# Designs tried in a protein design chat: VH-VL binders against Protein LST7 (LST7). Part 5

Target 1, 242 residues: Protein LST7 (LST7), of Saccharomyces cerevisiae (p53237)
Amino acid sequence: MSSTVISLAHFCDKHGPRIISVTQSAEKGTLGEELLVPDYPTESYCESCLLQFPEESTRSMRCFIEDVPFITTQYSSIRYQLLNSIIKRAFSEETMIYDNMPFIFFDDLRGLNLVIGFKLYDENARGNERRYCFILTVDSRSHDDSMKMLSEHWNFIIGGFDKMIAYIKNIHKSEFLGKNKTVENNLETLNNNAFIGSYLRANKSKFGRNLVSLTDDKFLFVRIHKWNSFLLHTVMNENKLP

## First folded at step 13 (VH-VL; from q4 with heavy chain D56E)

Design r5
Fold by ESMFold2 at other seeds, look of step 14:
Structure r5 (fold): chain C 242 residues (1-242), chain A 119 residues (1-119), chain B 107 residues (1-107)
Amino acid sequence: as target 1 above (242 residues)
Amino acid sequence: QITLKESGPTLVKPTQTLTLTCTFSGFSLSTSGVSVSWIRQPPGKALEWLASIYWERSKYNNPSLKSRLTVTKDTSKNQVVLTMTNMDPVDTATYYCARLQDYTYFDSWGQGTLVTVSS
Amino acid sequence: DIQMTQSPSSLSTSVGDRVTITCRASQGISSYLAWYQQKPGKAPKLLIYEASSLQSGVASRFSGSGSGTDFTFTISSLQPEDVATYFCQQFYSYPRTFGQGTKLEIK
């Protein structure tokens, strides 16, 4: 039968489409250890592309819902090639509107994909915007079966992604307002010290900013992991939907 | 239903090593961001965090106690063990174990056990 | 270490009164602060998390506000069962640190 995953991806100014996180389930009653990469390499990822947890040593996150393990990672050899292809197609679709409007595409090899894109303002990003999307992937070669599953859960899936996107946008707005006050204070200090000013200008010229930084929410990816795990669990368990 | 219970000696002599066991149920240390942590409260004083342990290799000890603290876990027994060396009368306190969730705050606490350090 | 300073250290007031307790952090901690209630001989109980979010099963007369360094805990109308010591705790970084507590009594 088909498997379902949720991905968060962005369009990196330097690297193009990149996966930030992918949430998958493992077999009920197991620990899902085959999906974990507790210490996986990050040298090829810039700051904006990096999945960041509150602890420096954390590379994967695991939770359990009704004895089903859900794993969130950034790099997974299990589906990495397929996920990269999916996000590249998602960001290249002409119907992508970064305004929370969902769209769907089907691929005979990669299955059915529901995409919702959104944008965050960032003065340090190309075009002053950073582009993201959540992708629900139903890995099935049966178009009819995949569409039936999506149609039965449509309001729940879209509503779930909309809630998380709204959360991210709202706390980003709050961070932006607070950062402008802090930058104004720091600018006064920097104008009196040329050495420090040069350093901060170099940091602003970096195009990578992590979602944790953009939202000032140290626990952002913990929240995303738990929410995506909840959404996946509900979709996979038909009799749990209210 | 989440429960935690502290067990171990209630009286310890100065310089001895204290070993306390937290036995818990209703959750697993296999979940990210979940910790069984140790907190103490001297009589009439503030709470002081001692140590936290997670399913991954991350362990945190209060730096004010430096190398006196060791935390270990036995996942098969749902137990976390605190070892504290070179006990002193100032270490007399009620010792709690508590669940920390999502790397944040303590949402479930044991009843606590009073440990008195006296000759 | 992030120091948490509570005010007042103790408070005695009447049933039905509004109670306000403050907590100041020695550095910015965003909204990463929790409030606990501890009754005599009992373990602490979580009331409020992330500065202002009410824990499930906690009465709506309890509330919290603030961000950065200054935080406020309020009981809108004091009830007899609210006699306890109240603590704030930051979870911005390790070591986790607690305020010294505010002992609340009824006259």
Scores: ipSAE 0.495, ipTM 0.759, lowest interface PAE 2.3, mean pLDDT 82
Fold by ESMFold2, look of step 14:
Structure r5 (fold): chain C 242 residues (1-242), chain A 119 residues (1-119), chain B 107 residues (1-107)
Amino acid sequence: as target 1 above (242 residues)
Amino acid sequence: QITLKESGPTLVKPTQTLTLTCTFSGFSLSTSGVSVSWIRQPPGKALEWLASIYWERSKYNNPSLKSRLTVTKDTSKNQVVLTMTNMDPVDTATYYCARLQDYTYFDSWGQGTLVTVSS
Amino acid sequence: DIQMTQSPSSLSTSVGDRVTITCRASQGISSYLAWYQQKPGKAPKLLIYEASSLQSGVASRFSGSGSGTDFTFTISSLQPEDVATYFCQQFYSYPRTFGQGTKLEIK
């Protein structure tokens, strides 16, 4: 695991907290192949938990910014138990309100973590919502160095997560409104609890849905990969003055 | 500066095998979602996608041409090679290699090479 | 396979005229469509991606719109250098498919 990584996680109705993707860098001038995962069957993954790229055979993404490789992939919970403990704490914190308010925690086991949670409405989810978060994890040998990095990049990281979250929420809203055009709906139907309640009285099945399906954007995880790579690159460059 | 250049024979007899090489610079096939793809255009007709190859060994061939197409790569030489068997006069076309980005569209094209299939 | 049908197949108009070319997909492709310009003897050049986004360095008189199955490409005021053949291309799925092209000429 690199010293600084960005994770996307969600709270699965069946499995609890689960990591969807981890973005991290490798050493400049290398291909970062140690961060790639071997091919594996995707049938063992829950639909809502699966990292899904546009091409069926793709399990990891790699890009390069100024010769630094950035890798996004989904790791087994067994292989990366530290990340699983981080997301379990993130989703159990009573102060995370899922309204883009940042939350930070640190300890010797989990390192320094900045968390921003968000929700998407989904009639097929328990409680009619799916919960997600982006997590910046700084695993430095020094607590003081981790806090210094975070304090210097606070607004940049929060702004970056907020922009991606806003993008996801916006295209999810567009997908939801498109599905409901079979009935004449106005802008207030999403916020009208009486109308939403009447709609839910119809017997809707509960099942997992992937973020790609929720947004109708087959390139969503490509965009997340490139954005997270940009965020990491910027943070790492600003900490590495000549 | 991104460049792609097609090279190979310009005249092929019917039933022969065509081998074309795309030599590129300014990028590598080590980035996800990047492909060097082959597209052809018969005179006066539409563009037809032939094949795409990615760094992770994935390749896609146009099903209308099935087993006639083989695409291979040498990432250290920045080359992609198209092999097309059993050439026929109907295969006369300009053959392009092009860069596909982010699994999407073709943002950089080679100049193309006209391949004529005749006796 | 997703079939892309362009209309018209050719068009002759005057400098300064508005040009409209349409492209229809045989099934929904969201906004996953690109437009290319190809001048005689040259390779295609990307003009518009994702139905409506203008490629860097492309003149602002070019635009695109549409989603689903019906797409429109527009030149707001035709210039002499716009004489070319124009193609749409879907990138929703493999095989990647192109429209048959629209040859644009000046009267």
Scores: ipSAE 0.543, ipTM 0.785, lowest interface PAE 2.0, mean pLDDT 83

## First folded at step 14 (VH-VL; from r5 with light chain S30N)

Design u6
Fold by ESMFold2 at other seeds, look of step 15:
Structure u6 (fold): chain C 242 residues (1-242), chain A 119 residues (1-119), chain B 107 residues (1-107)
Amino acid sequence: as target 1 above (242 residues)
Amino acid sequence: QITLKESGPTLVKPTQTLTLTCTFSGFSLSTSGVSVSWIRQPPGKALEWLASIYWERSKYNNPSLKSRLTVTKDTSKNQVVLTMTNMDPVDTATYYCARLQDYTYFDSWGQGTLVTVSS
Amino acid sequence: DIQMTQSPSSLSTSVGDRVTITCRASQGINSYLAWYQQKPGKAPKLLIYEASSLQSGVASRFSGSGSGTDFTFTISSLQPEDVATYFCQQFYSYPRTFGQGTKLEIK
């Protein structure tokens, strides 16, 4: 009856709301091959929208928890058209607060959605910010059943997203401070360093950047895949919550 | 429990082809980022990576030996096979297979098999 | 290819001493470095991954630090069972490469 997925989405400077990855499970005892996507060219993909793995030949990730396959893959517009509507609503100025406050909305056709948004500072982004969110989607005909599941796992799900968001923010901050150390040292010889710093930030070139680049973590999407798979597995196995 | 075991000949004559099989258990080569890799160590010398193979047909051979190395897999039998052509006495080494997880490092190793190349 | 250079090639120290081994990469490898222990006649054993993270079941006297090109492996208080050869290995790219090793002995 119900299908539960975790999505990572962002607001692209060029394309608006876009899903970067979707994590979902397949039937226990199978390899989940129906959820894998075929090889596809990525040369025309926007850098900021691309799901990026460490090895060039990988387009999907698969892991197994107690014989259940979990698949993370780049969003397919055909398979996940309903998710486009979900992320547009999630990034609406009316509904999201980028202060780690979760919010919930229900859609009669798409189900119950739990959203936590976050921002990363980036002088190469328009507005000097890149906006992201994690979304848990419970695609069920029963609003009451979806709410019961969410209520039973509320603290676990929010805590899980908060941990991954904190990790991403922490390594992004470390990377950002590391990149600026020489520039900040050189600017300290100027009598108006604060003013020059403001000017330099305002004049940085604007272009899309992948989360891997923003964090300098080649394995970031591997970590996200495994963490989201763990969260989904725990939610689907109510008796195994830590 | 993760185990890997190397099997094949322990004595090979110069110019012959070496074929080694790694049989493993406790993990699946159907998991992304997991590789079975071959590494060798000449007696008293440093480790040298030879080849790695993943479930999605990604495979990597050491460029210094690439024309001599072939790596194949049988995921249903949990086996990975290394073939190395034109063996020479300098290739005498202990050959290990090892698990690589998440595209990273080798967290589980077989006991290794000493292959001596001599006539 | 990324060259990994270890120092020293060997050392002999006393039980209880602090041991330090260094590893230098020929280019930046972030923190994508592992340390292995290899006892005579045995396969390598992973001790430290991602430069500083301790593998499960490994004694807390082992530690690692560093990023970029310069990495350090430390045994805070040497024990008799730590007699072995220690290797660093980068996992930044293929080919995976190892340091030449540091043989540790007790005086």
Scores: ipSAE 0.562, ipTM 0.796, lowest interface PAE 1.8, mean pLDDT 83
Fold by ESMFold2, look of step 15:
Structure u6 (fold): chain C 242 residues (1-242), chain A 119 residues (1-119), chain B 107 residues (1-107)
Amino acid sequence: as target 1 above (242 residues)
Amino acid sequence: QITLKESGPTLVKPTQTLTLTCTFSGFSLSTSGVSVSWIRQPPGKALEWLASIYWERSKYNNPSLKSRLTVTKDTSKNQVVLTMTNMDPVDTATYYCARLQDYTYFDSWGQGTLVTVSS
Amino acid sequence: DIQMTQSPSSLSTSVGDRVTITCRASQGINSYLAWYQQKPGKAPKLLIYEASSLQSGVASRFSGSGSGTDFTFTISSLQPEDVATYFCQQFYSYPRTFGQGTKLEIK
């Protein structure tokens, strides 16, 4: 009866904590159509907040693992208020240090939540960084059962999030180095290291950027969907974890 | 083992409409996040992507073939159908259906069916 | 459209030799490239995806590398069953496009 979801969220310079994607499961043997119903307006999303699939008209993704549907969408219209509360708590937690160190919190309303934060450099963001987190939420009636599940799968869950975060950071580094290589190829910029830094700050163009843009990976959210579906399926089915 | 199999006519006349069916076994069109594509290969030439239809119902056609292509999906029959209008001898090729993994590469191919366009 | 250009167009080598085939994209495609093997009269078979990842069930003598515009496919030690035509394919954008192929033969 317990339900578990994986969320990706960020701290938007304009909107504060916002969910980018939520991966959920539906009942085995169903199509999960209720989770695909579009209740979310796309007009209110800035570039940094938007869930973007390679096909521009695609707003959600569904896959099946052993007849269980897994759906990733930007909003969960069924659970939006709960998830909004969870991400506000996650980004206000003073122990988050954005270095892949996990932390957990629990209360009666939000359930058990495992959070791993990370950041990406972006000269177009406040403070030259964008802050993200992955959140595993265990919605269970029993605190003890939720903690038991987490303890039995700790290394798997943390390792899984770490691998996806490492992937994101690595391809972001490649995109960043490519952009700065182009800027540094000018004779003026080669002569003045302080000028390079000053030039970037002097630009002061602040606007949202999508994770797809930050990584130059059109398939990033497809990879996140598939990986989160795999993680979620494994932890929901304890018989599959060695 | 997951299999795809193309079926349809092997000889068509110029100006006729070609209809090919791809039938699947070992997986369901609605149970995986997999898209289906049609690809052709003229004798001795490179592969050419024709069209894709995704699990979420969006479709893409190769713009070089404009409105000649229609791809439809029948999940109850576990089939995908390609329709190509106004066939010409230059369209003679082996036609494949393939599983497009998400939006990426083709990881499972049918055996193909040779379609000859000749008067 | 992204043009994929393979080199060489054909290659004759001996069993046990190292084989190298290159593929160049007309613009950057990140690592979104796949390699296929096609034997005469047969459908293509996926060998390598995302430039360097080996498909399940494919022999370890096959490998791929590269990113951006330049990609390399290697057979470390040619076997008789590797006689085929090899194609690269980009999956960065639509339309999906394939290289013209490299025909590999044993001399």
Scores: ipSAE 0.007, ipTM 0.496, lowest interface PAE 12.5, mean pLDDT 79

